# VHH binders against Flagellar brake protein YcgR (ycgR), part 41

Target 1, 263 residues: Flagellar brake protein YcgR (ycgR), of Thauera aminoaromatica (c4kar8)
Amino acid sequence: MAELSTPSPASPAPLDGGRGDELEKFTLRGARQILQLLQDLITHRGLITAHTGGGHSFMTAVLKVDEERGRVVLDPSPDPQANRRALAAPRLTCVTQLDGIRIQFPLVGLGEGQDKGRPALFAPLPAEMLRLQRREFYRLQVPLAHELSCLLKAEDLARKPVEVSARVIDIGAGGVAVVVPTGAAEFVIGGTLPACRLALPDGEPIELDLEVRNLNRQTQRNGTEQLRVGLRFAALPRAADTRIQRYIFKTERALNAKARGGL

## First folded at step 1 (VHH)

Design vc3 (from vc1 with E98D W99S Y101W D102L S103P G104E L105Y; framework vhh_vobarilizumab_d1)
Fold by OpenDDE, second read of step 3:
Structure vc3 (fold): chain B 263 residues (1-263), chain A 118 residues (1-118)
Amino acid sequence: as target 1 above (263 residues)
Amino acid sequence: EVQLVESGGGLVQPGGSLRLSCAASGSIFSYYDMAWYRQAPGKGRELVAGISSGGSTSYADSVKGRFTISRDNAKNTLYLQMNSLRPEDTAVYYCAADSTWLPEYDYWGQGTLVTVSS
């Protein structure tokens, strides 16, 4: 009678976030809180970057939380090699964002199988989840149908003044992210773009000063390069702030209504 | 695009010290949160230390009291002072940059090997 030594439950791998005392206040360890947060990720169809180590990652999502079995179900990568790396990894570091809050959690003991006849990845529920508000303000993802734009007053490579119409991709009380064609203008992080114009659907454009906070070059699937520019509101009139807040609130309400099956 | 280049790795005896450097390209260094990660052979990549754009620091428990992360914004350089090195500290060390304004955007260096051996 070989005593099947029940494998000691592998101690949950610590979050890659250095357990500084400072992060403890952002760490969820309650089972109910963890389950709720995972459910929220499902509800919002939150995309997760799963890091397998060695600089490798793949995109996944939480498909289901199985409370009875104490496991999370993940969407496998369309790349079989990524799935193999995930299964071979001692730990999967999952990173995502919900409502402008960075969420990070480790998964250990990853396995493959099927959920309702579909390939899936399975892992025990995380023992802890980190919720870190990095942004001062929530950022609303702007629906493409709203076609928000910002007229940027910038300079070209020759330092000649140029105006660039940029699509707004997200907006919050603190600023906007926009996309511009590569080469349309030269941006410097920390630089101020004065007298820009933010176009909202509800009236005249808002004139405001913007500070460049981030620059990221993105290659689209079609091979086109775009520049994503993160902009902070450097000076926002009170009336403009009210309009922006109203837009965000109205849009969030509409998105939530749609998600609930509302027209 | 931010390029990160690590340096300062090498062979060191147990109990020894080493200082890693990470040079960031461009003048935007001060706007990024920075971190050191490491990957030991056969293990996953783990956070070693982080420093915010504001200068707040955090450390993994395994390195707390031995390692010190710092930054020089004027030089666009991140540092990791490693003291009292142990064989278990043997890993490829990576520099990472994270923007507060762009979610899920990390820049990584190519890494520098640290070997702690007698």
Scores: ipSAE 0.000, ipTM 0.226, lowest interface PAE 12.0, mean pLDDT 82
Fold by ESMFold2-Fast, scan of step 1:
Order: sequence, then structure tokens, then C-alpha cells
Structure vc3 (fold): chain B 263 residues (1-263), chain A 118 residues (1-118)
Amino acid sequence: as target 1 above (263 residues)
Amino acid sequence: EVQLVESGGGLVQPGGSLRLSCAASGSIFSYYDMAWYRQAPGKGRELVAGISSGGSTSYADSVKGRFTISRDNAKNTLYLQMNSLRPEDTAVYYCAADSTWLPEYDYWGQGTLVTVSS
């Protein structure tokens, strides 16, 4: 199983281990713990990718938790088609991150209505939430101010070479997730993009071979559609690995210093 | 824990069609990235088609336009619709479930034989 047996953590795609024993320690089932985690997502303005099937997702957020009615209130997409796909889906798979930790939960029984006169999506509180607290799965959310980009060597639909400058949205030891406009290039899961160039703030671009691990068409909160691509570092010189690790460490340290008040 | 059972293999004539199914036992099938692989006699195992948990699809060049991968999360079932079959499509076809984050949780089915011959 050479193609799929080496998955990359570079994608925000849904996670399922299928092994209850191993994942049990990361699974929250207590009502209080679930409510607290949902409230943490509200407090930190956590953006949620809600997967609706058919290679589609939309970006949402928890607006509030209605504990009395046992439901969560979600920000609907400005794209009516994304909302229709969500309402038709038997289940939403919601994926987000908090401080680099992957959080995933299902929502079943999605409905639509209004909250304080504004359109909203409603769902029963999830019975369980996964919070995957392993260091090897850590993903740094790249600050927008860093303007981190990766120049991808890809192909269009006609198999002609095309170069696409893609914004890096998250980065870890094993790869990056990038966003590209829909239609900018064609990507194939398992395909290799040779000689791509990752631009870090502190030096020359790093030349990398990247493997496509995951693809998702995501409707953003402004209603635009973006292709999100998860990319694995196929081979990394030690100097490049050191620079990437230093960037992650320094950025995490700076974010932690802000959270602690810098004292 | 997930168990995968393939079905639908058999003998078909060149140009014929066949639909493979992969039934998953257990919960949370909808979260898995799924794929079909095949292995012909004397060859290594190769990826035929993949479908993410979000429904994005990919295909090997040799099957593009002929095969369609799909999933039904309500039935915990993965499908491969195979059209315009050729003798070189003869292989054992395997269903696979993969975690994009946890490779130790990869699951394989037992395989189903597809023979394309006159």
C-alpha cells in the first residue's frame, strides 16, 4: 500500500483512526467537557471547516451554544448552495484547530432558522469530540502578517506546466497546507510537484518536492471558493528541515508570549 | 475498528462493465479517506482511485474516464463503477481505508478478483 500507507499531516481533512482504544484518550464524551471545548472555539474565534461530502466543505464558526435546548448555532455560508449541501448531508464532519491541536466532531440533524434576526444553522450538541493532543501532529496556523507562500510547479487540465503562488495556511514538520483559487491548477492525490519553492521570512526560498495528499473545495466565510491542498515534504535537506523547524518554534514561542502577556 | 469486505468481482468480456462494493463494519466510516487498489499477477499493488472523507476524487491515468469512485456514508459503503473494461484491468481489487494523520490505523480488505477475458 505504498501510495496511501504514508499519509501526510499537512491537510485539514477529516481524521478517523477507527481504533477506539487508541483514540479514546483523545475523545471527550462528558457534556461539560464538550460545552467547554465549544465555548473555547467561540472565545478563540476558531474557524471550522465543515465537510458536507462530494469534495465540498464550507468555512463556518460556532456562534453560540444553546445549553437549554441542547444545540449549537453555526454561522451559515454566504453561498446558498453550500448551505443546501450542508442541510442535505446526513452528517457534517467539522474540523478545526486550537493552538495547533486538531479538533474534530460530527454534527447530525442540521437545520436552518434565525438567531436574533440573522440566518443561522442549528444542530444538536455532538455526543463526542476528538481533541488530538500529540506533538507529532502539531500544525502551526501561519499568521497572515507573515505572508508565507509556496510557488507550486503544477499542471493545468491540458497537462501543460503552470506555476501557482499559493498561500500557506498551516505548516508542520511533515508538510504544509496551501490555498489556491479554484481552477488555478489541477492536482492529483499521490502526485508529485517537483522543485516547488517555499518562501520563509528569514532567507532564500527553500526548493522542495511536494506530494499531494489531500484536496478540498472550501467555501470561505466571504462566499468565495478556494481549493485547499495538503502537501507532504517528499524529501527535505537537513538545512531546510532546520529552517522550517526554527520558523515553527519561533512563531509558536511568539504566540505563546502574547498569550502569557509577554512577562 | 473498521473491517472492509469487497464484493462484485467476476468474469466480464472486454468492453463490459462491473461495479465493485466495499462494505465497512464499525462506526465513523464517513471520516476515512478511501481508495481502490489493484494487483495484477507478477506486478506490484497500484492505486486505481481515491476518494477523500470530504468526497474529493482522484484516478490513475490508466482508468480516467472509464472508472468512477463513489461512497455512501449512510450505508458505510465504497463503490467502484468500472466501464469499458480491458484485459489489462484483470487484477485483484482491494479496498483500503486510510487516516490522513494516523498511518498505524490503515485498513485493507481481502480483495476481489476481476477477470476481463473473452
Scores: ipSAE 0.000, ipTM 0.229, lowest interface PAE 12.7, mean pLDDT 79

Design vc4 (from vc1 with A97T E98Y W99G T100E Y101P D102F G104D; framework vhh_vobarilizumab_d1)
Fold by ESMFold2-Fast, scan of step 1:
Structure vc4 (fold): chain B 263 residues (1-263), chain A 118 residues (1-118)
Amino acid sequence: as target 1 above (263 residues)
Amino acid sequence: EVQLVESGGGLVQPGGSLRLSCAASGSIFSYYDMAWYRQAPGKGRELVAGISSGGSTSYADSVKGRFTISRDNAKNTLYLQMNSLRPEDTAVYYCATYGEPFSDLDYWGQGTLVTVSS
């Protein structure tokens, strides 16, 4: 039982408080705070994953906040089916990041129309937004220039072993999210992928076991569909943990310096 | 970790009913979309039913009209009401977070066995 009280990157510390009350201190409900956060997402070109339910999502962005009418304007998917799912959904769960901090908010009453002659989705301003400034939820968006990849050991549709080189799109202390082409392999939620290889720029690939935590078919802004796979580090040696944390820290510092025009 | 503990599984005859419960320890339950998954012997884990933090539901085609997912945020508990059970429903049933939220947290239950047999 004492070992269950020792947190690690492979075993994140729990959030306590009961009934979600602990998340209350990270929840924004003031109209000005909500407007400011939405404007920050516009300014920093924050990409939003909008979950429509049933393991489906699409990539969107806030194009505009209409303060006078109390609504947000969203970029529709180029996939008409993704837009139909969104409009049929009783609510969207929107998830994004700002400087690695998770931001989540619901949108209810989604409609479609046009903004300045272009197709758009509209929704009333959310009544609340979660800005989860917890280390356990921090995810670094991996720069494309780093070409960070993970070689996954999976199974194909015939249950035969297959190796898939997957692009790492985000990384945190507890795991990675990767993208694979739809149909490249079969993944089972809760299944373990043994002896996968995570390639970091600073040295030898890290061999590790990954647990499949989630699967989501995400429609990208160009209209293509990708399978996004969330993977948890099943067990992470201290040396590997240190390397991952150093990569996150150094990359974040470099991105902050470039934002200032420093380098 | 937030822990999920399933209960309510057991042996039931075809056509019978069971109600599964999933008790969450910790504060985060009301903000998660939640799901029931099942895994039959020799098969992969499949999504059975999902429920959003706001109460919107979705179901696998194989269980529509027979199963009902619900949640009680005041009790930090997720439910699955299973009616008109069939031998094909025999599986270990798991409570889990649904979709992308908090994928770096350990939010899977250990499962509860449901056996539908005469």
Scores: ipSAE 0.010, ipTM 0.274, lowest interface PAE 9.9, mean pLDDT 78

Design vc5 (from vc1 with E98K W99L T100E D102S S103G G104T L105W D106E; framework vhh_vobarilizumab_d1)
Fold by ESMFold2-Fast, scan of step 1:
Structure vc5 (fold): chain B 263 residues (1-263), chain A 118 residues (1-118)
Amino acid sequence: as target 1 above (263 residues)
Amino acid sequence: EVQLVESGGGLVQPGGSLRLSCAASGSIFSYYDMAWYRQAPGKGRELVAGISSGGSTSYADSVKGRFTISRDNAKNTLYLQMNSLRPEDTAVYYCAAKLEYSGTWEYWGQGTLVTVSS
């Protein structure tokens, strides 16, 4: 049988729900735990990738938990087509990250309406939420101001070599997630991209071999569509690992200083 | 995530006017409560004016009648119109954002300096 690639715990792509007891130990089913985790997502401004099926997703957030009515209020997409796909879907698979920990949950019975005069999406509270706390892979969400990029060595649809500059949106010890320009290259899950160059803000680009782990087309909150590619570091050299870790720690410290009311 | 960038600060004479702008990116602006805070050297940050996602406004007593907060959801921009400026209005002005259901201002701009001096 063909082996299907499972994304890392920090990946925005959904995990396989048919893994039986492998995920059960990480599944929250208690009403108090679910309410607390949803409230934590509100408090920490967790952006959620909502998968509608067929490789389509959009960016949302939990705006409110309505305990009296037993439902969550979600931020709709500015793209009406993304909202129509979501409303037509039998289930949304919501994927997010909190403090580097992957969180995933289903929403069933999505509806639309208004909350305080603004368009909103509504769904019943999820019966379960996945929190991979024992298998957490820390991923730093890369600040937009850093303009961190990775030059990918890939192939186009005609198998011609192409170089694609991709924006890095998250980075961890095991890999990066990048956004690629529309139609720039063909990506195959499990494929290897040799001699790619990761540009960090200080120093020379790091040369890396990357493995494609997942692919997803996402509708952003501003209504634009992009291809998001999850990439795993293949055989990362110690010097490169040290530089990546140093970038992550420096950036975390700067973000923590800002959160403390610094600039 | 939302990124906030302030502009429009500068040097102005007492009694003058300035309009500050705060450009928001990365999120749907219309769902955020927005505020202007300020901080003078050696002092803590204080709330100047707030505007809810629904458009309700609030003002510090020291600026009522002189300052007007407004938002343009189509442009993802928050404004502060400052009239009848006084030397005590001299401060770095910060744009802040929070989701309506949150009790804490989570997102902050880098600030823009306003100096009121002759």
Scores: ipSAE 0.000, ipTM 0.096, lowest interface PAE 20.0, mean pLDDT 79

Design vc6 (framework vhh_vobarilizumab_d1)
Fold by OpenDDE, second read of step 3:
Structure vc6 (fold): chain B 263 residues (1-263), chain A 119 residues (1-119)
Amino acid sequence: as target 1 above (263 residues)
Amino acid sequence: EVQLVESGGGLVQPGGSLRLSCAASGSIFSYYDMAWYRQAPGKGRELVAGISSGGSTSYADSVKGRFTISRDNAKNTLYLQMNSLRPEDTAVYYCAAPGEWSYTQFDYWGQGTLVTVSS
């Protein structure tokens, strides 16, 4: 009776998603949260694209969550070759969508068997699930009437500190886009602008560090050159994040109401 | 549409030097701020160095003092001089340029060039 040493659940490799730090806020690691999300996938009969590597994937679904055994049951592919690839893969990357939200999670230690007399794939419960709310990646175009601004602490060409008041043109959970006059300051991709101040319509300006992510020089219709600066929020305090999110949601709701003829 | 083509990758010993090139086509190169990124096996893509259209440079702390980003606008080419290479510098290196505005990503990427630092 060879004791089948239950392979220790290898910690799933971090989701190959974007910058690990930015995705952390979207990563569920709580057992209860993971179970709930998997149950939601079952309830909604969500189709899952399972990636086995090498550009190969197959369609599956979560059939059952076995909490007692700590495993998930998947629907096997009708293609035996796909199932073989899945079983041979060190990691299965599962991608799906629920209510417009992208969900991604790794499965490791895939096995085959039967569930209630039907062929099934089995894997340990994922250690983490990525839930990407579209809303969090949504870049709200800031209404001109809101007059959002960001005071940038930057340097000029001579490396002299300068403060630039920049108009915020869009805002999301991850950062802001601003417009500055050409020549107002020198920006460098990957550079950090410390102790900047974002002015929202409600309350006092938010002090935050900003990272330059993108620079785009644009010529306006009037022939004037403007610099668009894409800025990532660096080390955003939770309270500030909440305020930004509240602003985005409130504004989006108002815009949608207006679009529907309600205001 | 901007096309970026990286070159100059290869195998090098620790302490060695390598120079990467990125040829840009399809647009006025001089108007773009450019960057080098790298992706090591099993890791996410990370910023290595950036250079403004005006020539100002920025570097990741991990490469500061060892790497030098530069550009030749006449040749529409971006460079990354890498000195004192370390095994941890092993990665696929990507050239990036902004297109349409995004604060989260660059719109234009090359296919990448592999740099392997090994004894």
Scores: ipSAE 0.015, ipTM 0.282, lowest interface PAE 8.0, mean pLDDT 83
Fold by ESMFold2-Fast, scan of step 1:
Structure vc6 (fold): chain B 263 residues (1-263), chain A 119 residues (1-119)
Amino acid sequence: as target 1 above (263 residues)
Amino acid sequence: EVQLVESGGGLVQPGGSLRLSCAASGSIFSYYDMAWYRQAPGKGRELVAGISSGGSTSYADSVKGRFTISRDNAKNTLYLQMNSLRPEDTAVYYCAAPGEWSYTQFDYWGQGTLVTVSS
């Protein structure tokens, strides 16, 4: 199968059936803009989470853009199963961040081959890319050094209560994404986790109810899998919201200062 | 993209049963975790039941033991079997599939099916 001329997959439908026109102002469709953004991802060595469907993803990166052939070259997973899932998928949803701004784009028609004698994945250039500059779409990538955790009150496979300490990988105004050890708990989309405890660096843990919104088994760069869980703040008191926003703002400022080079 | 269409709503007496269905199109249904929500007049949407791509289920306390969520991946269809219906179950019932931005207020939703429980 050569690269097929297929239309870009649509963005997710907005809650309560807005057409998605509100996302149009954040959508890049110019070939030059798309090429420049992909080159920026290469320059900044941006890691990309590629969602392959069925609750699976893998870590990749853009290795190069082949403008002449209209292709993007991606770093394959060291796990052959992750690559097989990607190649079988009708669409990859690629998610990354550049300068704190969420970037998302579809890839359709993924193939495999070699680049400079090394295994590579190839896809036609995306027809569109989202660059979400609105504050409500902002997700702070939590620095590993912060050791931010959320104690989840969940259930195991036998439906017995269990407490799981999960590492927070990103946080925004609407929720958190966490990493859970593979066998630690069972999660179901739409399920509520009551009285979870979000540990921020200053003060007592914040108690809050979390709704499971997405599940993803992500294959890491070393070939191992981890479970990523997207959790929405079901009811967030204003005091908790203030503390979360303060943490996000403070961390964002510190990361921006670090990126500019020290004192 | 996932397109969802609910059906099976109607008028039923207290203690009765209904089975709702949600037909999915536009994408491979088996890849998606799915949920049923409901919204009564003048109230916000509330979760009723969820089911993973692998078949694991969860339920709101108000419906646990009375409702059963299930899926048929061969037919690209989600079901909600509702037993021992109460007047408080009267609502528009919505089928939903979370998107990659689901916790930023982006989900795939159907247009709903009305369930009325009254004598």
Scores: ipSAE 0.013, ipTM 0.351, lowest interface PAE 7.9, mean pLDDT 79

Design vc8 (framework vhh_vobarilizumab_d1)
Fold by ESMFold2-Fast, scan of step 1:
Order: sequence, then structure tokens, then C-alpha cells
Structure vc8 (fold): chain B 263 residues (1-263), chain A 119 residues (1-119)
Amino acid sequence: as target 1 above (263 residues)
Amino acid sequence: EVQLVESGGGLVQPGGSLRLSCAASGSIFSYYDMAWYRQAPGKGRELVAGISSGGSTSYADSVKGRFTISRDNAKNTLYLQMNSLRPEDTAVYYCAARTSDLWGPSEYWGQGTLVTVSS
């Protein structure tokens, strides 16, 4: 299909040989560390995207940690179908952020029940949690007030060119995650979207080539579905990189100032 | 971590068929989105076909209707059935695995298997 950019003319795109060894140093396996991190997610009211496989996910949160029973208690989806998919899944991949640090962990053996008379999902405590505490893995959750958008140049189901304005929900040094209206375009993992336009506050849109990395149908807290698309910056120009980093740092500082001020 | 080993490549005549296999070891195979990529001489790596952890498939325009991607989670194996092969299908074919995460920092690649379509 599309020719992918590489870091060197003579080399293919970077291979992930031994990547698991790199992630080991970011993996928490101590019971105390795992419990503390889960409690931090509760304290900060961290929203979790739980991936159930098949390109599906739903929004949840940790409601409590039951140390006596070795279980985590999760907020169920208002969409019964999302809960059925979760219960049928052999495992969930839970992805969240705490102060811009990506946190990821598996849950196996999901069940349903009640917590103090309210519906709840239960799972055994994870044996490990991934905490990616590096700038290259940092993801800023974009404030809704910023109305950040990316104009995607894609194809519809009939392979006709379409332009889709997608809301940017997170942004980092390596890419963005966007929300695309259901049915607006067709995306293929590994496909390239040329000359897309990222609109940042205080400036002209940035033209970027984006590679589709992940696709996920997410059930929101209100029960509606949206398509979330993970996009990697292909061959990011230095000027664009500087503007993106400036936006991230400025927004982080503003969010930290508001948090300290009780806003 | 997951390790991927491709097999089934070789020399075939135009119009012929080949079935590529990719054996996965390590992490639970059913958890990963899987794909076949190829790289021809002098070109970048391109996506050929993808299959999600839930079984949804996608294909590049150049192979749609000729190639079929499938997976066997019980055998931890990904397949690519290639029919009506053309000289332009000549390439090294790579198996790739990634998490179903919203944005995939974790991505694993095999060493590749050569497919040559010539007579």
C-alpha cells in the first residue's frame, strides 16, 4: 500500500526485537506497589479504558481495592452489551494515565456482582502493572476546553477520499489519539494518512503524515459508541515537533497550577 | 514479550498459491492484533492484511480478493493464504503483533520470509 518512512534509507521501520526487555524496567510486581498505584487511581478519579478485544473497549474506573479478597472493584458500563463483552473476554487490557504517565495492566477472571447494593465488576488484583515513566511515553489528556482537532485525509467504505474532523483526546511526542464519528471513514492498521492538519491553539494548523497504529470502538459512560484511532507521527518535522512540545508543556503547567489552586 | 517466526515462503510461478504461517510464542496470542506486512526491493514496508484479536479483517487494495488472513488461537498461529500470485507480490513478508491498545507502543516483528513470484 503506502510506503512507510524509515529512520534510515537502507533500513526497514524499527524492529521491536527485545522490546519486552525494555518494558521490564517499567513493570511493577510488588504487591505493595500495585496496591498503592491502584489507590492512587482511585484518589485521582482516573478514568480507565478497558480493552475487551475485537477492537472494543469501554470506560471504567477503580471504585475500590478489596485487599482481604484480593480483588479490584470496577464501575460497570451503562451499556449492557459492553459489560457482556467484558465478561466474555479472556482478559481485559486496562489503560489509564496518572499525571501524564501511561499505566497499563491486565485483568483476568472478570465477574459481576454488587458492591453495597450497586452493580459492580470484580477481578483479581493484577500480578503486574506497567508504568511508563518516560517523556517518549508521556501522553497529555487534552482539555475539552481546548477543542483540539485534527483534519484527517482518509477514505470511506467505498474507497472515496473523505476529510474527517476528529477531536484529539490525547497527545504525546510520538502521536495523537483521536475520536472519529462512527462510519465517517475506514482505517487500516499500518495505513498512512497524508497531509493531515493538526489544529493547535495559538497558531496555524500543522500538516502531518500520520500512521494508523490502533483502532478501538469505545463505549462511553453515557452508553454511546465512538471510534478511537491511535495515530503515530510519521517523519515529524522539527518545527512541528517544537510546537507540539510547547503545547504539551504549556498545558501541563496550566493544569498543574489549576490543581494546586483547587480548580 | 512475544516472539514471531514466519514460514511458508518460497519460489512460485505467476498464478500460483502459497500459505504463510506465523508461529507466536510468549504472551497470550489471542490478546494481540496481528498483521502481515511486506517489503519489496527498493520500497518501504507496506501493510498487506490485518486481523484483530476479535477476528475482524482488513486488506490492502492490491491484494483484496486474492489473499485471506486468518488466525488459530488454539495453535498460536497466524496465516496468510495467497492465491493468484503476481510478480509484483515478490517481497519479504513480515508477521507483526501489537496490543489492542488505543496507541500501540508495544509492537513485535518476525524476521521475515521471502516470497518470489517468477518463471
Scores: ipSAE 0.000, ipTM 0.133, lowest interface PAE 12.9, mean pLDDT 78

Design vc9 (framework vhh_vobarilizumab_d1)
Fold by OpenDDE, second read of step 3:
Structure vc9 (fold): chain B 263 residues (1-263), chain A 121 residues (1-121)
Amino acid sequence: as target 1 above (263 residues)
Amino acid sequence: EVQLVESGGGLVQPGGSLRLSCAASGSIFSYYDMAWYRQAPGKGRELVAGISSGGSTSYADSVKGRFTISRDNAKNTLYLQMNSLRPEDTAVYYCAAGFTESYPLGEYDYWGQGTLVTVSS
């Protein structure tokens, strides 16, 4: 009587959890983490843009976290109409930055009242807070004194190769934003600019391929039109990445030291 | 990865109206800043309109007062209502999504394949 070994139930195929997973790593849902982040916003007097929908927003701040009552206290707008919109909104979308990191969280169940005799807005603690810590989301604003530049190899309207020297206005681990004169070259979002040269203060220019990710036309106060180009590093050698990171850290440290009155 | 699929493009006469739609995959649509870009033949891709995750809107000067960007988070859909269309509005229109540091100047992470709008008599 051969005991038919019942085949062990096939382990359920890993749920296709792939798409939601990337944002989940940046989403705080722990009560302690949420409270800490809100407290950090208070400590740093972080200004928050509160969106009420319909293209309307107002500036606010977290004034207090009431853990006992499970609520957050917000500074009301000086505009009564903004407060009315906020109270009527089914959801308030709060957006802010702390240390260059974008923070976003929803508030629902908004009410008005008084905190210590002052008008205030109240909401239950958010169930989740998004803290975007991706390296690519952080961009260092390049000091004008550093005069970072990127030599772009692009094409003109006639598809002739042109080289454009562009000023770097911000830099991160994932790319750079540059400013070029309008009409200097033709850029296509998603297009690759091969063999460009990024000039850092610490040595020879870095040769790299760049992908066009964003285009924005800006009119300066003097009436001059400029094109801001967001560029992603398409293929960055490890040595180049290290140099870029080093520059960012060094610059941040210097800026922070200056801000603290140390320079 | 977020997939974006544009629809609603087509041929329209000058002065006509068209509504574009962009369907986004996934459940995180409400967190993204969204935008419409366009690329005319022989020209670069340019920003047309943007809308933040919170609903703040911006427009290129060329379309201001004629185009309206909106979003329905419940449907994961972005819209572009285009009124008073002109021949110079002829382009492939692209939907974009991403987390921007400074809307609308930030980079967008995801792009649609585009939908063609032709304005001709």
Scores: ipSAE 0.016, ipTM 0.357, lowest interface PAE 6.9, mean pLDDT 83
Fold by ESMFold2-Fast, scan of step 1:
Structure vc9 (fold): chain B 263 residues (1-263), chain A 121 residues (1-121)
Amino acid sequence: as target 1 above (263 residues)
Amino acid sequence: EVQLVESGGGLVQPGGSLRLSCAASGSIFSYYDMAWYRQAPGKGRELVAGISSGGSTSYADSVKGRFTISRDNAKNTLYLQMNSLRPEDTAVYYCAAGFTESYPLGEYDYWGQGTLVTVSS
């Protein structure tokens, strides 16, 4: 039997009968489960990206859970403008990772004040949290020591071709997230970057087409801002997919070994 | 539990307006990043507009200033307001849902069946 491939995976896949239950399966609604998960984030010092809308986010962390007042206490940004954006937002979308599992939850009704004399942000406990345990949803946070990079073929503000070396900060089955130097290139959501080169530690760079999925100006915990770009693999040869999965598996295994050995 | 049903397509003259709706059932709609894609005869599918679970919006250059994407989480509904329609906007319009805001997932896992928009005199 021969199979044909098209240049673009533009046609939508048929809906499977079981697909509709996936979010419900991964949604935590029990008050004790939510409290335990938030406490696990505190214990592991998990960093949270809080999306404030308009393509903006900031790095935060859960400092404590106040069960009696039904609220969570968050680390404010050292950038006052990031905090002002957060307080003005009708909703924060908080994204983090625990043991390689993606965790996402909304916060509504953010306020500011002090906790034990230190500035803090407060929000009511979320009624629901997503904990996505499927391997296709898995994102590996790339260790800084790996110096993983992707050479992007993009356009500058004058629509001239430019090559931008971007650091890969996370990677999964469906794509990568990269940090791009400010002003280095123009990115258009939905735009395709052809013949980019992903440099893995072992072997030749992988040549691949990337689609821009999101743009986010993230305020780091030191107060500096960086542009983060989410990039989807438009189409991967089987050999490239195998190399990417092998890198993810080997790195995940090494990180798990460190976690267990270090207690 | 996510089923996406588009409505609002039809025949309209150049310069006219249409409002597309996408109703989601049986899901936590507010957690999804949502998008409108379109596919014209003989062309690949293209992103028209996106809206994140946090409310951030994005538009293709070809529709920027003419189309507006919005969502109503209380009604589990996504909208696309299309103004100043042109013959080149003729396509089947698809509603899509997934996790794309911070792009760990990067895919729209759920798709509607599409609604036809024809712009002609």
Scores: ipSAE 0.005, ipTM 0.337, lowest interface PAE 10.6, mean pLDDT 80

